# Ledger of designs, part 162: miniprotein binders against q9bqp7

Target 1, 240 residues: q9bqp7
Amino acid sequence: VPQNWFPIFNPERSDKPNASDPSVPLKIPLQRNVIPSVTRVLQQTMTKQQVFLLERWKQRMILELGEDGFKEYTSNVFLQGKRFHEALESILSPQETLKERDENLLKSGYIESVQHILKDVSGVRALESAVQHETLNYIGLLDCVAEYQGKLCVIDWKTSEKPKPFIQSTFDNPLQVVAYMGAMNHDTNYSFQVQCGLIVVAYKDGSPAHPHFMDAELCSQYWTKWLLRLEEYTEKKKNQ
Short names: E, the ipSAE of ESMFold2; O, the ipSAE of OpenDDE; V2, 0.75 times the mean of E and O plus 0.25 times the DockQ between their complexes.

## First folded at step 17 (miniprotein)

Design Qa16 (at its last look DockQ between E and O 0.02; V2 from the best seeds 0.00; counts 0 for: pae O 10.0 > 1.5, pTM E .490 < .8, other shape alone 3.136 > 2.5, unsure alone 66.18 < 70, placed apart)
Fold by OpenDDE base, look of step 17:
Structure Qa16 (fold): chain B 240 residues (1-240), chain A 98 residues (1-98)
Amino acid sequence: as target 1 above (240 residues)
Amino acid sequence: SPDELVQSIEWLAKEVEELLRMGDLWYAAWMARMAVDFAEDLGDPKSIELVLQVAAEMAKEMGDPELAERVIEEAIELVEKLGFPEIAEKLRELLKEI
């Protein structure tokens, strides 16, 4: 049990966002603060086994592609990921806020992959928006807050070349999602709360993306794990 | 060879820079970490400092303070692990400026 328990859900906030559909999704800029990001906390609290597995994967990829080939591969993966997020932001943004749709961004296999998920996405409330948990003292940038199949979710978009049909295959992504949920639910910049998470794994080949829906119960379970990671991070920083 | 590793680090630094310019922060952080790992393997504090400076400058230019912070912090951890406290302190100063 975490020593510093804090609830993921805010009982003072209504589950029903007030009917003022914000005509425009929130895009709160990330403030430059000495506050650790969710991603930082997760990275610095990786288990020795996770680090070892990543290193072993890296070494295998270098062996297969060569050093330059691996660099190119990783650069391409990252570029593709960015372009995918930019394309999604463009798709999910109101038409009036759409800068010139780079039609080239929309022609990706990843965008094709998520089309069936996008059909079930509505009521976009935030896109690329910063969240801060004032009490637990962490920040993050969430990809999307929207309704998925009528349930308000923090949606996190991921790219993969390999099928990830199970939520367990998404590693710490569930922790990231619940961290964003908990922060948003207690961030004064938001008037609503989320009770669900969604991890969408998009595929380069355009094969149907895997949606990993996280209900309130599953979110609460991962929230406990997140709090433990945050405590571990805080302890490591005190000992430095 | 040490020279090949330096070249690899320089390339990684450039790639991190390009990735940061392209706004893909996770890979930039990963590449920066890899550059730092290579610099660790080299034990060359100059190469480490260069990668970290590039990462920090890029992080500043990207306007993504979160990435900048991640890259710099990973760099700090690595540099501290390598026994370069002076570089770690420079990176901490950079972190304060993000």
Scores: ipSAE 0.008, ipTM 0.248, lowest interface PAE 10.0, mean pLDDT 77
Fold by ESMFold2, look of step 17:
Structure Qa16 (fold): chain B 240 residues (1-240), chain A 98 residues (1-98)
Amino acid sequence: as target 1 above (240 residues)
Amino acid sequence: SPDELVQSIEWLAKEVEELLRMGDLWYAAWMARMAVDFAEDLGDPKSIELVLQVAAEMAKEMGDPELAERVIEEAIELVEKLGFPEIAEKLRELLKEI
């Protein structure tokens, strides 16, 4: 139980879509500052076991692919992830043109993988947008805020190669999403809030993506875990 | 080291238990599959059995028979796909206890 519990929702803010909402999705620029990012907090509070498993996965990949092969693999995974996020931002933005939609960005198994998810996504309100929790003092960059099957969500897009994922983000993915939700709900750049999260895992071969929906109750439980990680991070920095 | 690998698999099993308690079956299955994958490095089917049985037992203890059946059936499918028929039979015995 965290010592300084703080609610994920803002009682002074509506959780419903509003007709006065902007017609173009928000894209608040991320400004580097001294307060920690969500990913920094999570990386600095990994357990010894989580660190060990990540390193063991790396060793197995190096054994199979060779050291140079592993470097190429990880570089390609990062590039594919970047292309995937760029393509999704383009697809979901009303500012799309033929010049803005690179044909090669849209030729991806990952994009094919998410097509059935995208048909259920509407009311896009933010894309690749910075969030800051003004009370708890952390920042992040969320992928998307939109309605999924009628429920407004923070949506996080992930790529996976089915047999051997790059596992750095798999342990803490739900914590990342709820941290973004809490930050957005307490960020004065946003006039609305969210109660739900969605993690979408897209597959390289184009197989249907897995939508992991997180309702308000599940988000509340992960929020408690996020607060513990943030508290742990803060205590470590106070003693340095 | 082998001791660190065993301790880390046990840590994963505890994470699976917590995720099942929270009702997050998908992430519990993800963690269980990861534990199975790392247990394969040990070549120890008992470690794989431990992780899968813990996930199934925690689903049963949550008092949701439909969830428990689904978790156990998914565990059986995973273990059959990985080629551990002795473990699959133990899970089928657990399924009958629902």
Scores: ipSAE 0.541, ipTM 0.770, lowest interface PAE 1.4, mean pLDDT 78
ESMFold2 (binder alone), look of step 17: mean pLDDT 66; pTM 0.512

Design Qa17 (at its last look DockQ between E and O 0.09; V2 from the best seeds 0.00; counts 0 for: pae O 8.2 > 1.5, pTM O .639 < .8, placed apart)
Fold by OpenDDE base, look of step 17:
Structure Qa17 (fold): chain B 240 residues (1-240), chain A 101 residues (1-101)
Amino acid sequence: as target 1 above (240 residues)
Amino acid sequence: SPELAEELLQSVEWLLKEAEELYRMGDLWYAAWMARMALDFAEDTGNPELLRKAAEIVLELAKETGDPEVLRELAEVLRLIAEISGDPELKEKAREIEEKA
């Protein structure tokens, strides 16, 4: 049980999207401060087992690709992920804000993969927007807040390369999503709250993306886990 | 700690669920990896049911994949399960999978 329990949902915010026509999606810039990011918290609180698995994977990849090959692979995966997010931001942004759509960004298997998900996405409220939890003292950059099948969600887009998906992305994803939810729900820059999460795994080959929907109950469960990770991080920092 | 064990258990359960879903979607490599990760965490929990579930997933994946890399990974997972569970049949199945890889 977390020592410092804090609710994921804000009772002072209405669940009803009272907001009129989705105005331009919010894009709050990430401020450089001493506050740890969600990603940093998760990375530094990985279990010994998680670290071991990642190291084993890395070693295997290095054995297969060589050191230079592995660096190239990692760089390519990162680049593909970045391009995918940029493409999604472009797609989900209102047409008026669409700078010259780099048509090349849209020609990816990942974009093809998420097409069926995008059909169910509407009411975009935020894109690549910073969230801060003032009480719990963490920050994050969320990918998207939108309605999925009529439910307002924090959406996190992930890429998987076949046959070898980049492993770093999926295990703590639910924690990341709920961390963003909790922060957003208590961030004064946002007038609404989110009760659901959605992790979308896009595939390089264009096969249908996998949506992992997180209802309020599941989000609450992962929120407890997130709080424990945050406490662990805080304790580690006090001892450094 | 009991708390760590519970967290690991939940992680294993999630990973197994994800592995099954990924399998159904045809992402065999990632499913195999998830199964392996689940197994690694299950070792820490000592939960035989989770190990059994992991083995079942691995065995199903091995039937459906022709990718030598995936097969090798699956064989390793089965070997680990065999070592933990003491099941010699799983060890033999791992060998059979390796021969196909």
Scores: ipSAE 0.017, ipTM 0.287, lowest interface PAE 8.2, mean pLDDT 79
Fold by ESMFold2, look of step 17:
Structure Qa17 (fold): chain B 240 residues (1-240), chain A 101 residues (1-101)
Amino acid sequence: as target 1 above (240 residues)
Amino acid sequence: SPELAEELLQSVEWLLKEAEELYRMGDLWYAAWMARMALDFAEDTGNPELLRKAAEIVLELAKETGDPEVLRELAEVLRLIAEISGDPELKEKAREIEEKA
């Protein structure tokens, strides 16, 4: 059990924020980077087993591709992920014009993979927006807040090449989502809260993406795990 | 080396424990994904108990889910376990799971 347990939901916000439909999604700028980010907390608190397995995967890839081939591979994966997120923000943003949309962003297997999911997404409330938890003292940058099949979610978009073990720490994706939820629910820049999460795994070959829905109960269970990681991070900071 | 072999064994056991925890939490898709990852590394250990544990998790997950994508993933994992272990019962159960998908 965490020493400093804190609820993921804000009782001062129960059922209030869902009343209005904003005309433009929120995009809160990230302005304080001295407070630890969600991704930094998770990176700095990986278990010995997570680190070992990622290194083992890396060595297998280097054996297959060579060191230079592996560097090119990882650079391409990073670029594809960045382009995927840019394309989704453009697709979901009413502020984008046709002139500003890069045709190459819209012509990827990952974008084709999520088309059926996007049909179920509505009421976009935030895109690429900063969140902060002043009490627990962490920040994040969430991908999207929108309704999925009528339920308001923090939505995280993830790319996958499927036939290999995940590299980008999919162990921790649910923790990342609930950390964003908890921060948003206690961030004065937001007047509403979310109780659900959605992780969308898009596939490079265009195969239908997997929508992984996390209801409030599952989010609460992952929240406990996030609090332990944040507590571990804080202890490490005290000893440095 | 014996140090790397022991560390691999511990890491696969950790993956199986994570899959079991995710199953108990009701996150069947991530539990299946963890079981798949555990199998990928368990083959390198040569430890039949880890393969048996992975098969048990896969079979329990298959009883709990009706999701065709999860069922297909579980069937692939179980078929591979059956091939590695030479267990014809697991091979038949993998076929049953595939037909359920």
Scores: ipSAE 0.619, ipTM 0.800, lowest interface PAE 1.2, mean pLDDT 82
ESMFold2 (binder alone), look of step 17: mean pLDDT 76; pTM 0.678

Design Qa2 (at its last look DockQ between E and O 0.79; V2 from the best seeds 0.00; counts 0 for: SAP 70.452 > 70)
Fold by OpenDDE base, look of step 17:
Structure Qa2 (fold): chain B 240 residues (1-240), chain A 100 residues (1-100)
Amino acid sequence: as target 1 above (240 residues)
Amino acid sequence: SPELAEELVESIEWLAKEVEELLKMGDLWYAAWMARMAVDFAEDLGDPELIAKVELLLAEAYIAAGDPRAREIIEKAKKIAEELGSPELIEEVEKVRKKK
């Protein structure tokens, strides 16, 4: 049980977005401050087992690709992921804010993969937007807040080269999503509340992306786990 | 190395525990994902018995999700159990099959 319990949901915010939500998605810039990011908290609080699994995966990949090959692979994966997020931001942004759509960004298997998900995405409220939890003292950059099948979600887009999630990003994805939810729900820059999460795994080959929907109950369960990770991080930093 | 093998076993056991927890939480997709990862690591270890056990765990996750791929996984686990001649594994396979 977390020592410092804090709710994921804000009782002062309505569950229903006000109809007057701006037509333009919010894009709050990430402020450079001493506040830890969600990603940093998660990375520094990985279990020994998680670290081992990642290291083993890395060693296997190095064995298969060589050191230089693995570096190239990692760089390519990162670049592909970045381009995918940029493409999605472009797609989900209002047409008026669309910088010249690099048509080349839209011609990816990942974009093809998510097409069926995008059909169910509407009411985009935030894109690549910073969230801050002032009380719990962490920050994050969320990919998207939108309605998925009529439910307002924090959406996290992931890329996978294989029909399996990429190991480096997958272990703590639910924690990342709920961390963003909890922060957003208590960030004064946002007037609405999210109760659901969605992890979308896009595939390079264009095969249908996998939507992993997290309802309010599941989000609450992961929120407890997130709080424990945050406490662990805080304790480790006090001892440094 | 023996040390690496032990670490792999511990990691697989941890993954198995996470899968069980995820199943209890109702996060069936993530349960299946973790189970698939456990299978991959068991295959890296090269222990047929462990592979069969984690495949059964994956089958349980698929059954819980109503995923038809559960059948194929169960059959794979059954084949391994039969090849090993393990009555215990055969019994476990049948237990999982009954959950379907």
Scores: ipSAE 0.573, ipTM 0.808, lowest interface PAE 0.9, mean pLDDT 88
Fold by ESMFold2, look of step 17:
Structure Qa2 (fold): chain B 240 residues (1-240), chain A 100 residues (1-100)
Amino acid sequence: as target 1 above (240 residues)
Amino acid sequence: SPELAEELVESIEWLAKEVEELLKMGDLWYAAWMARMAVDFAEDLGDPELIAKVELLLAEAYIAAGDPRAREIIEKAKKIAEELGSPELIEEVEKVRKKK
């Protein structure tokens, strides 16, 4: 149980979109500052078991691929993830309708993988947008805020390779989503809030992506876990 | 080394406890995803009893989700339990199988 519980939702905010959807999604600039990011908090509060499992996975990959092969593998995974996020921002942005798109950016197994999900996505309110929780003092960069099957969600896009999709353990994907949600709901740059989350796992071979929907109750349970990680981070930094 | 193998066992058991918590929260897909990772690490270690135990956790996640893949995982765990001749593990397999 966290010592200082704080609500994920802001009761002074409407969770309904404006009746007229905005024409341009929000893209709040990420500002360099000294407050910690969500990903930094999670990285710095990994258990020793999480660290051990990630190191074991790395050593298996190096044994299979060699050190140079592993460097190529990780570089390619990073590049493909970046291209995937860029492509999704382009696809979901109305400003890209007014600009010529990079056709090579759209040619990807990952993009094929999410097509059936994108058909259910509408009312895009934010893309690649910074969030800051002014009270709890953390910052993040969320991928997308949009309606999925009629529910406004913070959406996080993830890439995975089959048949062995574990390339980097992010044991805490749901915590990342709820941390962004809580920050957005208490960030003065946003006039609305969200109660749901969606994690979309896309596959390199184009296989249908998996949508993992998180309703408000599940988000609240993960929010409690996020608060514990943030408390642990804060205590760790005090003790250096 | 024996020390590294023991630490891997402890880490897989930690991951299994995370899966159990996810099941209690009702996050069945994420529980299954984490259980599949536990199976992968247990197979890497080559510990048949541990493999069967985490496969049964994966099966429980699939059963709760109504996922037909539960049957194949239960049969894998059953095969291991029979090869080991472990009456306790065989009982655990049947307990999970009857939940379906």
Scores: ipSAE 0.749, ipTM 0.898, lowest interface PAE 0.9, mean pLDDT 86
ESMFold2 (binder alone), look of step 17: mean pLDDT 85; pTM 0.814

Design Qa3 (at its last look DockQ between E and O 0.87; V2 from the best seeds 0.00; counts 0 for: pae O 6.1 > 1.5)
Fold by ESMFold2, look of step 17:
Structure Qa3 (fold): chain B 240 residues (1-240), chain A 100 residues (1-100)
Amino acid sequence: as target 1 above (240 residues)
Amino acid sequence: SPELAEELVQSIEWLAKEVEELLRMGDLWYAAWMARMAVDFAEDLGDPELIAKVELLLAEAYIAAGDPRAREIIEKAKKIAEELGSPELIEEVEKVRKKK
């Protein structure tokens, strides 16, 4: 229950398409500044139980792989995620279709995994684009805004090598999505708004990706939880 | 150590409460995901009663989603309840089974 609530949607904005919309997806550059990012807020407001479970998971992995093995595993997970996002930006960008693409990015099980999802994606409005909530004072970098099965969504792409995902990234993913949504809806760089979210989990072996659709009601419920995390973050920084 | 085991129990109970909230919100995919994590950590701890409790939460998420894996998980929890000889836990298993 936040002390001061703020709406996720902007009543001053239309949710209807605009004939003057750009034909190229938006890519607002991320600017370094002192305001917190969504990921920073979430990382610094983890509960003690979240921290304990992550450390327990880490120690189990280190026992299995060794210290150096775990370090390499972690680095590979981040590299695979980076390459996956680069490939998706290339596939979804009309500008990239005119340029030579890195074949290693396109020849992964993750790309095969999402093919059936991509068939349902259209009307790409933003790719790898910065968002800033100008009232609540936080920033983020969203993966994609596009229509999925006729609904305009903030889309987040995730990679998974097995049914057991990398636990560090799993606790708060819906909060990350709605935080980006709220920021975009209150960012003067954007003229439209989004009411839905989509989390797509792709698999390294090429198995069909799992789409997780979040309608406006579910997004509003996660938004309340995000506001609590942002409030907690703000209080921690005032006491330092 | 006993202190680390107690902290793990508390953290698994925290996960269970998160699963209950996710079920209430209707986020069945994330509820099942959090429940699977709770089961994994409960198995790591080796506490049969806790394992069965979080398996029943996973089953509830699968039932709500219409996921056929619910039957397998209910049977796992039932086997644990019978092995423990706990009439209360056996009753909880049957309550979940009837929701299917």
Scores: ipSAE 0.764, ipTM 0.899, lowest interface PAE 0.8, mean pLDDT 86
Fold by OpenDDE base, look of step 17:
Structure Qa3 (fold): chain B 240 residues (1-240), chain A 100 residues (1-100)
Amino acid sequence: as target 1 above (240 residues)
Amino acid sequence: SPELAEELVQSIEWLAKEVEELLRMGDLWYAAWMARMAVDFAEDLGDPELIAKVELLLAEAYIAAGDPRAREIIEKAKKIAEELGSPELIEEVEKVRKKK
């Protein structure tokens, strides 16, 4: 049980966004502060088992690809992911804010993969927007806040080259999502609340993306795990 | 190395525990994902018995999700169990099959 329990949901905020919500998605810039990011908290609090699994995966990939091949692979995966997020931001942004859509960014298997998900996405409230939890003292950059099938979600977009999700950083994806939810729900820059999460795994080959929907109950369960990770991080930093 | 093998076993055991927790939480997709990773690690270890056990765990996740691939996974585990001649593993396979 977390020592410093804090709710994921803000009882002072309405579950329904007010009809007066701006038509333009919020994009709050990430401030470079001494405040740890969600990603940093998760990385620094990985279990020995998680670290081992990742290291083993890395070693296997190096064995298969060579060291230089693995570096190239990692770079390409990162670049593909970045381009995918940029493309999604462009797609989900209002047309008026669309800089010249690099048509090349839209011609990816990943974009093809998520088309069926995008059909169910509406009411985009935020894109690539910073969230800060002032009380719990962490920050994050969320990919998207939108309605998925009529439910307001924090949406996290992931890329996978193979139908098997890559072991890379995916273990803590639910924790990342709920961390963003909890931060957003208590960030004064946001007037609304989210109760659901969505992890979308896009595939390079254009096969249908996998939507992993997280309801309020599941989010609450992962929130408890997030709080434990945050406490562990805080303790480790005090001892340093 | 023996040390690597032990670390693999520990990792698989941890993954299995996470899968069980995820199943309890109703996070069936993530349960299946973790189970697939456990299978991959078991295959790396090269222990047929462990592979079969983890395959059954994956099958349980697929069954819970209504995923038709559960059948194929069960059959794979069954084949391994039969090849090993393990009555215990055969019984476990049948238990999982009955959940379907």
Scores: ipSAE 0.017, ipTM 0.363, lowest interface PAE 6.1, mean pLDDT 84
ESMFold2 (binder alone), look of step 17: mean pLDDT 85; pTM 0.819

Design Qa4 (at its last look DockQ between E and O 0.03; V2 from the best seeds 0.00; counts 0 for: pae O 5.5 > 1.5, SAP 74.584 > 70, placed apart)
Fold by ESMFold2, look of step 17:
Structure Qa4 (fold): chain B 240 residues (1-240), chain A 101 residues (1-101)
Amino acid sequence: as target 1 above (240 residues)
Amino acid sequence: SPKELIEELVQSIEWLAKEVEELLRMGDLWYAAWMARMAVDFAEDLGDPELIAKVELLLAEAYIAAGDPRAREIIEKAKKIAEELGSPELIEEVEKVRKKK
């Protein structure tokens, strides 16, 4: 139980879009500051078991691929993820749909994988947009805010390939999503809020992506765990 | 020491198993299964048959709760290990999970 509980939802905000909302998604720029990011908080509060398992995974990969092979593998994973997010931002942007697109950006097994999910996505409100929790003092950069099957969600896009890589963010993805939700709900740059989350796992071979929907109750349970991690981070910095 | 590293890996896999149990209690069945699959992968890398069967049964419970037909295959894998070990406790645990279907 955190010592200073704070609600994830804001009762002063509507969870319903306005009839006259603009059609252009928000893209709040990320500003340089000294406020910790969601990903830094999570990285700095990993348990010793998480650290040990990550190190074991790395050593297995290095034994299999060699040091140079592992470096190339991790660089490729990062690049593929970046290209995937760039493609999704382009697809979901209304201004981009009126003009010719780069075909190479859209030719991907990952993009094929999410096509059936995208048919259920509408009402895009934000893309690659900064959020700041102005009371709890943390920042993030969320992938997307849109309706999925009629529910407004913070959406996180993930890539997956064979073998299944173990990386630091895998343990804490739901915490990342709810931290972005809480920040958005208490950020003056946004006039609306979200109560749900969605993690979409796309596959390199084009197999149908898995949508992992998190309703308000599940998000509230993960929010409590996020608050504990933020509290732990704050205590570590106080004693530094 | 090598012995301490093996003990720490076992403890880390057991920590991951406890995380899976919490995810099941929260009702996050998909993430429970995902984390259970990771626990199985680490247990297989270690090569500890009793630990493998233990975490496979957690994966099976996540699949059963989700209505995922892959539960049957995982239960059979755990059953085979329990029979090869001849552990009455593991055999009983496998049967208890099998009956939840």
Scores: ipSAE 0.762, ipTM 0.896, lowest interface PAE 0.8, mean pLDDT 86
Fold by OpenDDE base, look of step 17:
Structure Qa4 (fold): chain B 240 residues (1-240), chain A 101 residues (1-101)
Amino acid sequence: as target 1 above (240 residues)
Amino acid sequence: SPKELIEELVQSIEWLAKEVEELLRMGDLWYAAWMARMAVDFAEDLGDPELIAKVELLLAEAYIAAGDPRAREIIEKAKKIAEELGSPELIEEVEKVRKKK
């Protein structure tokens, strides 16, 4: 049980997005602060097992690809991820803000993969927008806040070369999503609150993406886990 | 299985890469560089030259953003990999990162 419990949902905010659909999604810039990011918290609180698995994987890949080959692979994955997010931002942005759509960005298996999800996405309220939890003292950059099948969600887009049909296969992604939700729900820059999360796993081959919907209950469960990770991070920092 | 672990590593690299991009956007350059190094390490562990090059480029971007002089060495490493792979796309990306320096 977290020592410092804080609610994921803000009781002072209405569950109903009263605000007229903002014509333009919010894009709050991330401020450079000594405040840890969600990503930093998650990475520094990885279990010894997770670290071991990652290290083992790295060593195997280096063995298979060589050091140089491994770097290229990582670069490609990163670039593919970056391009995918850029393409999604372009797709989800209002047409008036669409910089010249690099048509090449839209020609990816990942974009093809998410097409069926995008059909159910509407009411985009934020894209690549910073969130800050002032009380819990963490920040993050969320991919998207939109309605999925009529439910307002923090949406996190992931790329994978392999099927991830289960939310459990997304590792700490659920924690990331709820961390963003909790921050957003208590960030004064946002007038609305989110109760749901959505992790979308896009596939390189264009196969249909897997949507992992997180209802309020599941979000609350992962929120507790997030708080524990945050406490662990805080303790580690005090001991450094 | 080795295959599952590779998949997990790739996913971890993808996650790290995204996190690096986010951290770069956030201006947490130290942590971006740290994550990028981890991504490189994981990419190196994966042994995919293309992934390594891309993650190296990501690391280079992180180092450029941080004003870290090691960015040059990383870019050169990525360039070498890109040239060895004969990937025009990677070569172009290397040049894009170089122009940011």
Scores: ipSAE 0.018, ipTM 0.331, lowest interface PAE 5.5, mean pLDDT 82
ESMFold2 (binder alone), look of step 17: mean pLDDT 82; pTM 0.769

